# VH-VL binders against AP-3 complex subunit mu (apm3): the designs that were tried, part 17

Target 1, 249 residues: AP-3 complex subunit mu (apm3), of Schizosaccharomyces pombe (o94669r175to423)
Amino acid sequence: TNEFFIHVLERVSAVYQPNGKLAFGTVKSDMECKCQISGMPLLLLSLRPGTKLGNVRFHQSVNLKRWKQHPDQIEFIPPDGKFTLASFQTDFATQKSLPVVVEAKNKLDGRFEVRIRNTGKKSVENLKILITIPQALKSVTVTEGNYIFRASKYTHMEEGILEWSVKKLAWTSPALVLTGFLAPLKKDANSTEESSSYSKLEHLDLQYKLQGSTLHNFKVESLKMLNHPDKKSYKGVKHTIIAQNVSFR
Below, E stands for the ipSAE of ESMFold2; O stands for the ipSAE of ESMFold2 at other seeds; V2 stands for 0.75 times the mean of E and O plus 0.25 times the DockQ between their complexes.

## First folded at step 4 (VH-VL)

Design j29 (framework fv_firastotug; at its last look DockQ between E and O 0.34; V2 from the best seeds 0.00; counts 0 for: pae O 13.8 > 2)
Fold by ESMFold2 at other seeds, look of step 5:
Structure j29 (fold): chain C 249 residues (1-249), chain A 126 residues (1-126), chain B 108 residues (1-108)
Amino acid sequence: as target 1 above (249 residues)
Amino acid sequence: EVQLVESGGGLVQPGGSLRLSCAASGYSISSGYYWSWIRQAPGKGLEWLARIDYDDDKYYSTSLKSRLTISRDNSKNTLYLQLNSLRAEDTAVYYCARAGYGSGDYYTLGYGMDVWGQGTLVTVSS
Amino acid sequence: DIQLTQSPSSLSASVGDRVTITCRASQSVSSSYLAWYQQKPGKAPKLLIYDASNRATGIPSRFSGSGSGTDFTLTISSLQPEDFATYYCQQRSNWPYTFGQGTKVEIK
């Protein structure tokens, strides 16, 4: 093969206000590499000019002196096989919209609704939506995907968890909808008489995978073998895992 | 084959504005690479003006930042350059060019500016 | 901004000559972001060398680049009739990107 692979995994944590504005966010990134180059290659990874990696931790093979002088360059002699070249953290840039839009609403009589759609230009995969349910759940319907409800007894928590899973959300698809009904609370601990009281849901958590990057200031410009500069032996990919917290209205 | 075609040049008055288009074919400008505008005054060297990335990051020359806007329209596969408050020194051939990495599952090694348009002449009357 | 100063600004040479053009940066630049271009009258520039030393696709082996830090060199080992043009270096190491002022290579 005689190749070097760079796989960038980005983990975006974002919290959105009900009006859709970002409250806070961060990106934690790992450069996972696989070296299939024979010998002892001296590699220079060049990032977009002017890039500064936040809170970076490097593999022990990195020439820290060079990096301190040129923070957008990472010089190293890779070990054979898989290793993590760098782990770093940046603030999440909001100039680029996240592709999944979520509308979560409390409705009348313990009804609640979650609508999701893809506003991007690519399909989104491995969606999971977790909703904390503070009381008994009467019913759930979904337009697509699967759901599992784990009552509080099984969560080792005060509340139950409703998990909605969708394998793929195409960008051309209509919105997907989950509708649920909370069961009414009992009037007292031993009564069979129900009340019309329903808790309002507060937040849900959403996670999904997106190929490509959300980092504005991070691009791999080149990977060069310094001791054999006429060779080309680089392949790379980017993946982003998005985690969102969304408020119910 | 990737091709870039500039348009929107011609004669303009001092103090006016300039809006140039760069139509790309053979590759989607939102799929990868870095897209730049460069100009060259008659008999002079090359001057980089601005860059817009496939993911819409924008960068501007320091001296012209207050007068420049770069943008794109992905549905037309076209990038744009707006230059305001025109002066005689803005007379030049304006080029668009592509450089850098692809996107998606794989990146290529970064090249210099490997694809250039043929340019469009802008003349600012004195 | 990083200024690139090319030397000489012009030269005259004969077919078969070895030609050397230098590019000096006002600040250190990464070799990964130094490129050389060839431009003929009325034409757009053409990429010759990227990453200071790598030939672009289709560029003859008589073209070579070298250097690091602040000093870079383009060499044409045996000048051909089609090589009479203006040559520019460019750095992309720091914003803004900048070009050298150019070196015109003419027939003697």
Scores: ipSAE 0.005, ipTM 0.416, lowest interface PAE 13.8, mean pLDDT 80
Fold by ESMFold2, look of step 5:
Structure j29 (fold): chain C 249 residues (1-249), chain A 126 residues (1-126), chain B 108 residues (1-108)
Amino acid sequence: as target 1 above (249 residues)
Amino acid sequence: EVQLVESGGGLVQPGGSLRLSCAASGYSISSGYYWSWIRQAPGKGLEWLARIDYDDDKYYSTSLKSRLTISRDNSKNTLYLQLNSLRAEDTAVYYCARAGYGSGDYYTLGYGMDVWGQGTLVTVSS
Amino acid sequence: DIQLTQSPSSLSASVGDRVTITCRASQSVSSSYLAWYQQKPGKAPKLLIYDASNRATGIPSRFSGSGSGTDFTLTISSLQPEDFATYYCQQRSNWPYTFGQGTKVEIK
């Protein structure tokens, strides 16, 4: 009955160079809360000392004077039920790399290959790989998961999108492979005459979820009820990383 | 019942190194909690050494940081502590401990170190 | 580093006595990460109190904790024969984690 839950969501946007190095990355974070504490609790959330919150927007109940003086502390009176306490930006921490590695190769005769592997120590959930396809596909095979191809007419873009879905990518799994075959390019827009030339794959996007990890050295250290310091309560925290704009060039 | 068992102690020489193991049972070290190493020299108090979190974040005591490495092997459900450049003052019983206990998808903030191993003695003989 | 200073360093008391142990921090610590432990000779420490005032699972109600900021106390309301031990406070609010130097409680 006297419970407070904090779900820290870290939404990642990153661009990786062809050599696999990170070119750019940002993390947009939300502290989503659920309050089931009776009365009118005055809460103090303490973050890891030295934490900096970029472009922060707080719930209206936050004491901005306290935060200005102590940027790693957030004092507030929560509403009942679900609410967002803060939305902010954190820098992408280079010491904690993203665990999914993608390699794409164009082969001779229109064949291409996309390999994925997990270099981390935890399974990755709900993995989607979005492959921009510049021309018609003949066929696709996958070692695991499902695929859906959406031709350019259905994407509202010039190219089609091949979506490869994998429910779980275990850290102990061998690399998973998608193999596709492109149809040859036509010589003109309305010709049935095909050539032996092929466009190459230039762009992949990843989406996935990782529970129980943080990309940045950001953590909730404590939550204290200031107006009833002896009142017993459960204070739970969980962390989720949502990779939603991770691109490979 | 969660249990922690340390091993790898014994007699070592000054300047040497050691690797301690902490085998956990009854809970997966990657599912939650904060896992620490603590030592206690004979007749002395407790000294915190290092922490590894369920998500692989690592923290070290300031004075020992250059000589310590904490790690884990999730497939063996085991934590490790490497201590290099051993000195006489490193003689101690070394404990592993976890902080916190939770149920479901959340972990309780502020729950103390509720499970400790039996300790393993390291003697640095000069 | 935050220094935790316990008082007294040792004491003797009779069964049934009320015992109070203090822990003073060199700077303010979060009560959410102030804990108390009991250690008997040759054994690992045992968690008594977390969050400055909450009893850990299975700890008798004669143990209580209080305090905030820089000053914390552990109280044993009616000392029992099994309570002879050394008691430590610990803060995990600030890096590095630190323990008090300990308080030895002897039963007369």
Scores: ipSAE 0.086, ipTM 0.545, lowest interface PAE 4.3, mean pLDDT 83
Fold by ESMFold2-Fast, scan of step 4:
Structure j29 (fold): chain C 249 residues (1-249), chain A 126 residues (1-126), chain B 108 residues (1-108)
Amino acid sequence: as target 1 above (249 residues)
Amino acid sequence: EVQLVESGGGLVQPGGSLRLSCAASGYSISSGYYWSWIRQAPGKGLEWLARIDYDDDKYYSTSLKSRLTISRDNSKNTLYLQLNSLRAEDTAVYYCARAGYGSGDYYTLGYGMDVWGQGTLVTVSS
Amino acid sequence: DIQLTQSPSSLSASVGDRVTITCRASQSVSSSYLAWYQQKPGKAPKLLIYDASNRATGIPSRFSGSGSGTDFTLTISSLQPEDFATYYCQQRSNWPYTFGQGTKVEIK
């Protein structure tokens, strides 16, 4: 059958402050297409009216003259199979935000707690929480998922990254909780007095996937075949957010 | 088979409020692309009221924005329209309509409003 | 708001006739956002044409649409008894969405 698929992939990088405010956020988007239409179709893709794409790079088949006159219209002749129609970068739209919230707490006895909550209305998939551990880790307990500790190669203090993986975090789920204990820091070997202290967790990074959402005011509205208007084909669009570098500092 | 069924119409007094429901069957609204509410006063033309998208983005008629709320409940497979501060001019048949639908993770493009309910009559009179 | 004006507002025709209905927009409308609907008395509108020229599923080949910019046309090449109805154009190019005032196609 004649089919055309558009997958809008938004790769997100963001830095949140401890108070929950967004310090920095960018979205790098790819319009990945798959064409299974017979013949040589001439297609017109229309975006939400008024859409303007930043730092955009188009596939060679795109009619740039038309795009310059109508920035929300992309006219092109697709190759067969998979190709990238456009790549562009934007900042977060004014009323858009990432749904996963992090709260980290440090206790004086070396215990720390990381709470993860999904405040959105879509399930989060393939969630990874990367916790920077500043000293030796004694023990860890998680309410859900699996964890792996990866020691840093160039330190004698057993610093590393604790990777916590959860396959799915539904928006109705209770908060995910990781509780850990740091081993006390040993005083210099030349000391005759025992003293210990505990470093505080300061850096967390998240990675996850979110289906059916977008972080900018971009949306594919229609796909029209200009040279064969009576030719029927299935035309589908899919939106995916890939949170690849989301830091809480 | 795909269908939409409106309900909640009837006689309403001026100054009152109206909550219409649009129940979908034969497909899941959780994977659809967008839905609209449209009305038609007796003997008059069509007037678009509101739209809600798959990601809950909402759009309203500028003249009615302060009085309209569009929403959906995926668990009940139902769309809603709330209209407040009713006036005689709000007397109309109210339709819900679908534009595009999903299959798995994809939303169908290239369609106008291809599925409409039969409409529900709202009469605003004392 | 974009105003859509249909011409004529009403017409009388016989079975077998070619009928042409025009929709004029007060400002430019992308053809990707223009649709035509048919409405029979007491019934909901039915999508005929989307994206100005694409026929909806199940719509007979006698219906066709064309146009761009501010001028759009719906043509019924050989009018059938079931085609006597009111026809509306609609734009989704700008918010709010608007419909034309309608064209009533009546039997002679």
Scores: ipSAE 0.349, ipTM 0.653, lowest interface PAE 2.6, mean pLDDT 84
ESMFold2 (binder alone), look of step 5: mean pLDDT 88; pTM 0.920

Design j3 (from c7D with heavy chain Y106T T107R; framework fv_firastotug; at its last look DockQ between E and O 0.18; V2 from the best seeds 0.00; counts 0 for: pae O 15.3 > 2, placed apart)
Fold by ESMFold2-Fast, scan of step 4:
Structure j3 (fold): chain C 249 residues (1-249), chain A 125 residues (1-125), chain B 108 residues (1-108)
Amino acid sequence: as target 1 above (249 residues)
Amino acid sequence: EVQLVESGGGLVQPGGSLRLSCAASGYSISSGYYWSWIRQAPGKGLEWLARIDYDDDKYYSTSLKSRLTISRDNSKNTLYLQLNSLRAEDTAVYYCARAGYSSDYTRLGYGMDVWGQGTLVTVSS
Amino acid sequence: DIQLTQSPSSLSASVGDRVTITCRASQSVSSSYLAWYQQKPGKAPKLLIYDASNRATGIPSRFSGSGSGTDFTLTISSLQPEDFATYYCQQRSNWPYTFGQGTKVEIK
């Protein structure tokens, strides 16, 4: 039977300030299609009315004259199988937020806590939390998932990256907690106790996937076959957010 | 079989509020493109009230937006509409309707292809 | 808001007749966002035509839609007994979405 599939992949980079406000965010999107329609169909894809695509690059089959006149319409003749219909980049919409919230707390005795919550209505998949450890790490405990510490090359303070992995964080899940202890920073053997101090955690990065969501006003509303309007076909769309570089603090 | 069933109608006093439910069966509401609430006053035409999309983006009619809340609960496979500060003019049959469907990919280009039977709301003292 | 005006508001017809209903928009509407619905007394509306000219699944070939810009038409080429109903046009081109006032097709 005749079928056409559209997969909208949004790759996100964002930087959040200590107060939780978005400082910088961009979304790079690819519209990946799969065509299983017999013959030579002429297709018209309609986006949500008023949609404008930034820095867009179209597949060679796209009618650019029609797009210039109607920027929410993409007319094209698809090749068989898989192809990329369009690639574009937009700024992160400040009214739309990423669902994973990170909270880091530092204690005077070298203890720290990283708390992760999914505040959205969709499950987060393949969640990876990269915690910059500023000095020697004594111990770590996690409520879920696993962790690996990767020491920085040629470091004097035994600093590194603590990678915490969670395969799925459901929106109904309670907060996930990582608790750790930093080793005292020893300055001089003659004054070891007096010289003890601890750096604070200031940088966390997140990576994950989220199905069924979008971070900009890019919604596929319809797909018509202009040259065969009565030809029966299945047409489907799927949205995936890939959080690649999301930084906190 | 795909169906939508509304509930929560009946007699309501002016100044009160109503909360309507729309239970979906035969498919998951997480797989659709968008859902809407539409009403029809006795002997009158159709009026669009609200829309909620697959990404939980919400839209409301211009005249009613301060009184309307649309929501959904994926775990209960149910769509909701809350209308506050009821007036006699809110007397109508309330319908929920869906656009699109699939198990993984949402179907495109179909309009409101599945409607509930409607639930009558009468606002009177 | 975009206002949709249907003409006529009602009509009387006989089985076998050709019925034409028009829908005029106060502003230009993309054809990709115009639909037609049929409603029988006491029943929910039923989708007939989407994107101005595409028949919904299971809709008989006697129903056809056409038009662009501000003028749209629903045609029933040979009216059947089950076609006596009220018909509505609807636009999704601009929010808020709006419906026409309806056209009642009655037995002559």
Scores: ipSAE 0.284, ipTM 0.607, lowest interface PAE 2.8, mean pLDDT 84
Fold by ESMFold2 at other seeds, look of step 19:
Structure j3 (fold): chain C 249 residues (1-249), chain A 125 residues (1-125), chain B 108 residues (1-108)
Amino acid sequence: as target 1 above (249 residues)
Amino acid sequence: EVQLVESGGGLVQPGGSLRLSCAASGYSISSGYYWSWIRQAPGKGLEWLARIDYDDDKYYSTSLKSRLTISRDNSKNTLYLQLNSLRAEDTAVYYCARAGYSSDYTRLGYGMDVWGQGTLVTVSS
Amino acid sequence: DIQLTQSPSSLSASVGDRVTITCRASQSVSSSYLAWYQQKPGKAPKLLIYDASNRATGIPSRFSGSGSGTDFTLTISSLQPEDFATYYCQQRSNWPYTFGQGTKVEIK
């Protein structure tokens, strides 16, 4: 086949405060490529004019002289198969907001509720919600997906982790809900008597995948083969946002 | 917003030829996407005719290949379809259309997300 | 060429009805290259569904698509006044691109 593929991956780490404001965010981006063009094709990748790639690191095949003169153009001779063309960091302050909103509610009787919804325009995939559970967990119900509770002895931490997995969250879907009950705390370390006290949930982590969107105004405008302009070849570009370290407090 | 406007239709005699134009605005036809011509005879369904890509690769319907030429003029941001040896069955509304793009390019694209309003070609004696 | 045959070729329905249109291919078609279009009289076609089951931007949730291999369906769960139109399936799995013959949905 005579094809070249570019997958732009934006990996997000972010911390949100309870009011939904961003406290911290970082986007690390990679241009992952797959070359199925025979010979030694000389390729020119053109980005949206004016694009700046912060702290960029290029594959060794990149013509750095052209890039220094035209920072939105990347000329290179790709190796066969898969390789990383570029890695860079983008400013999160210029990004669109992330589409998954999380709300957590605690009740006095040990009941808690975690709601998630998609405020974007595209479906979110492979959603995982990790909920830090400070005490024993009595029961859990979810409206969709699966859950696994890992008690503190399995986490190598003082808290347990409740993992809620959802394959897809469509932008038109109603909010998904996890409801759970905490077991009461003991009155002291040696007592079998239950108290009426409950800890509150204060920390959630998210992981998910979002196809077809970019946080940065990054865009591949064209990919041309300079040394064989008349040769028939097929080229493709796709964009994926991977939320991997997104926390809510 | 991307817009496509066809022109060049009208009344043509059998055996004649015709060049249709599709003026694009809001996007450069050499920057991406796949650009197609489709026709629809009166009271009939849709028939794909030809495609020209942003990088000038060209594809034609099997039955009409010998009578069609697709081309473009990047300075005018305009696609063209030349149809020769016109026959009565060529009477139709001719549309130009763009295949969609939101997240990636594939060999064939998503589908045709932007269409012109069409231009009528009538072949009669 | 891959022939796409839609069933029925026409139908009459009332507002609120569930409508199902089928598209059968003469050869297997990848779901990634099957699309549905809506066309109203005097207008150009409008993309409804791509990749057999994904709604295009701005398309109401009452439209859904499904299917694989040689058999595909378009479903309108609760027909609205603006849905009276002709519907076409299209394959782009192999050259040349082909459309189904169309299904006209009329008011009863």
Scores: ipSAE 0.000, ipTM 0.374, lowest interface PAE 15.3, mean pLDDT 80
Fold by ESMFold2, look of step 19:
Structure j3 (fold): chain C 249 residues (1-249), chain A 125 residues (1-125), chain B 108 residues (1-108)
Amino acid sequence: as target 1 above (249 residues)
Amino acid sequence: EVQLVESGGGLVQPGGSLRLSCAASGYSISSGYYWSWIRQAPGKGLEWLARIDYDDDKYYSTSLKSRLTISRDNSKNTLYLQLNSLRAEDTAVYYCARAGYSSDYTRLGYGMDVWGQGTLVTVSS
Amino acid sequence: DIQLTQSPSSLSASVGDRVTITCRASQSVSSSYLAWYQQKPGKAPKLLIYDASNRATGIPSRFSGSGSGTDFTLTISSLQPEDFATYYCQQRSNWPYTFGQGTKVEIK
């Protein structure tokens, strides 16, 4: 129990165009820590050389003068237990991309298909795909996972959200597929008559968790205890990407 | 126990190319740490060449960047180094080594705490 | 690039002697980015000291490191026969990472 933990969380909001290109995105990041080191340790967190944390808000214990002189170094005296060391926001339009790719196809007879795959190098966990269904849903099949349809009670079109959940999407897995069938539209609001017209899928939203990668290329190089340089302690670092508001148009 | 084993050394001609492998065991190279290649010419000191991180970020020596490519294959738990347009001065023992922090709360060394035994590359006409 | 210059380039000392090796950087480096390695003939380097002053796992207490800014030292307080080796400092403060040229320690 002479330990210090750093958990870097990156929360992603992004919108993708129909052609799969990113329209815009932001990453809100928190450096969440847990201190179980006794006494009043003076810690120096060193990031990869040349790292700059723009638009950053630090915990009050951070030596701002040192940070201004050495922007890749954060010197602080942690409080006991859990605290947030830093919060910052970056533009998502970077060299890195999100690993979950979603493709949707609409067919003339009301059949639609949603394919997902992992193009990254790590498994994705707790994947949810929320599909906006523009009209009544006849049936759904999935190659893996579970689904729940949550109909809107205030719309005569019987639209709603189809939620597809996948516990784990491995980087070695083939694409997973959801196939659905839409019921024909009614001719007008009070008609029992049907048309053969089908709206296409226009909204898909993703939620998932990805361990062990960063979008802003933030890396810890070392964590040193300055006032007890020979004292050994366990120091752990964890990175998590949380996709919360990722939309496909 | 983490172990690194280099391979792919030997005699090569000037102007040729070199592809080295570093097989890791006892730890997944995609779970953490920063993985480097270092070389040492006979009777000379150590020279850092390149680094690849657990999430595929890459960094290169400024003098050799135009001739180097570092890569990895997570399914084989193996790092690679490609060096092109070989010269006599590229004759060296090539090491792989790891440093840095884990991405999953496992225990961490801060310097280059695990090294391979090295593989000798000789460039001669 | 940050040049690291070690002094001396070589030395001879007797068992039991105190040995001091210096590493001077061409520009300031953080102690968190400075390490020392020992290398014996035909072997890979072994980490001795990280963060300028922290002893790596299994390293005897006779090895110590100190320094800041541009000047760093490695000290062996009582030289042993197994300490015959070449010693290197390394900085990770700037890209590219660089090593000192080495200091060869010979036992008389």
Scores: ipSAE 0.117, ipTM 0.646, lowest interface PAE 6.2, mean pLDDT 83
ESMFold2 (binder alone), look of step 19: mean pLDDT 88; pTM 0.918

Design j30 (framework fv_bexmarilimab)
Fold by ESMFold2-Fast, scan of step 4:
Structure j30 (fold): chain C 249 residues (1-249), chain A 126 residues (1-126), chain B 108 residues (1-108)
Amino acid sequence: as target 1 above (249 residues)
Amino acid sequence: QVTLKESGPTLVKPTQTLTLTCSFSGFSLSTSGMYIGWIRQPPGKALEWLAHIYYDDDKRYNPALKSRLTISKDTSKNQVVLTMTNMDPVDTATYYCARAGYSSDYYTLGYGMDVWGQGTLVTVSS
Amino acid sequence: EIVLTQSPGTLSLSPGERATLSCTASQSVSSSYLHWYQQKPGKAPKLLIYDASNRATGVPSRFSGSGSGTDYTLTISSLQPEDFATYYCQQRSNWPYTFGQGTKLEIK
């Protein structure tokens, strides 16, 4: 059977300041294709008119002369099976493009609270919140999902990473809340003053996926077989945003 | 919200031409991966694909009926029109128009029919 | 053209029972282009399963699809009264697109 699949994967790396302001961000996009077309098809992929791919690297089969004249058109002869048609990168200029918002609060008694909201219009999938814990945990509760604490290999202060996992965060979902308590910092047993001391949470990382969304309004408009216009191959396009390195610090 | 509705004559005489209009709302046929198809179902029988038209005006006709079928679109009116010539009693059927949609994971350039009109019964009789 | 053959033609079961409906293609089709539709009397077909195994929006979890190549199956794990309908498989792997002849699921 003649079929061609395009998976547009947008991998997001971003750093936000504690106040929610974007410090920097980049989106690295790959057009991952799977070709199951017999013969030697000559394909023309058209993007939304006016689309310009930044810092683009093309598969060797792409007609670069045509692309230079028409930046929204990619003409190529695909290999059989899986290949990357194009890779491109764009600076992430707007924080409104990322739907997951994080609020972290620290209290004087060692209590901390992490609140997660989905402000977008699509469900967030396989959400993982990685909370850097600066000292021993006393207790943790979550309103939804599962958590695992992984102690650091190179420390005696019982610091580590608290991994909070939620399978799905719908855009209509109320905020998810994690509440934790830090154990007081250990003191020398001979100390005459036993006042409690607590570090603050200062670093969180997010990982998640969004299906059916793009950060750049990127759209595949058509895929045509130029050398056999009467034959139709069946074509699928999928968009996935992968937030793999989104830090709040 | 997406809706499609068929309109046209419910009674047609043998040898006449049938013209059916599909009126739609809630989407643009100019969007990549969209097409509207016509499917018919004779009473008590299976579904049969007749023709479809893509967002880019690319047209496909069932080879068994190609000489009798014409499909066109008017994007300003949100309409797709199917014409079938030389009607015969065996063409008595409920005629549906339907839209190709998107899956949760993929939008496809020719994907399956996610929204259907209610259908219109066309009886061919003298 | 690809011919889709559905079996059985009629399946008589009671509510609560498991239904298994088969669709066999005359030549190999891609599972990404095999779909299942449910049609109730007097109504238009409704997309039930797309790309062989994915439930359409709003379709209950008791419906599942599987298969590849020439052999495809629709399973309803515990029949509800509203499930008694005619089910059609469809392929769009090859032009012209074709439907099976249907399996009528009726109450005993």
Scores: ipSAE 0.015, ipTM 0.403, lowest interface PAE 7.2, mean pLDDT 82

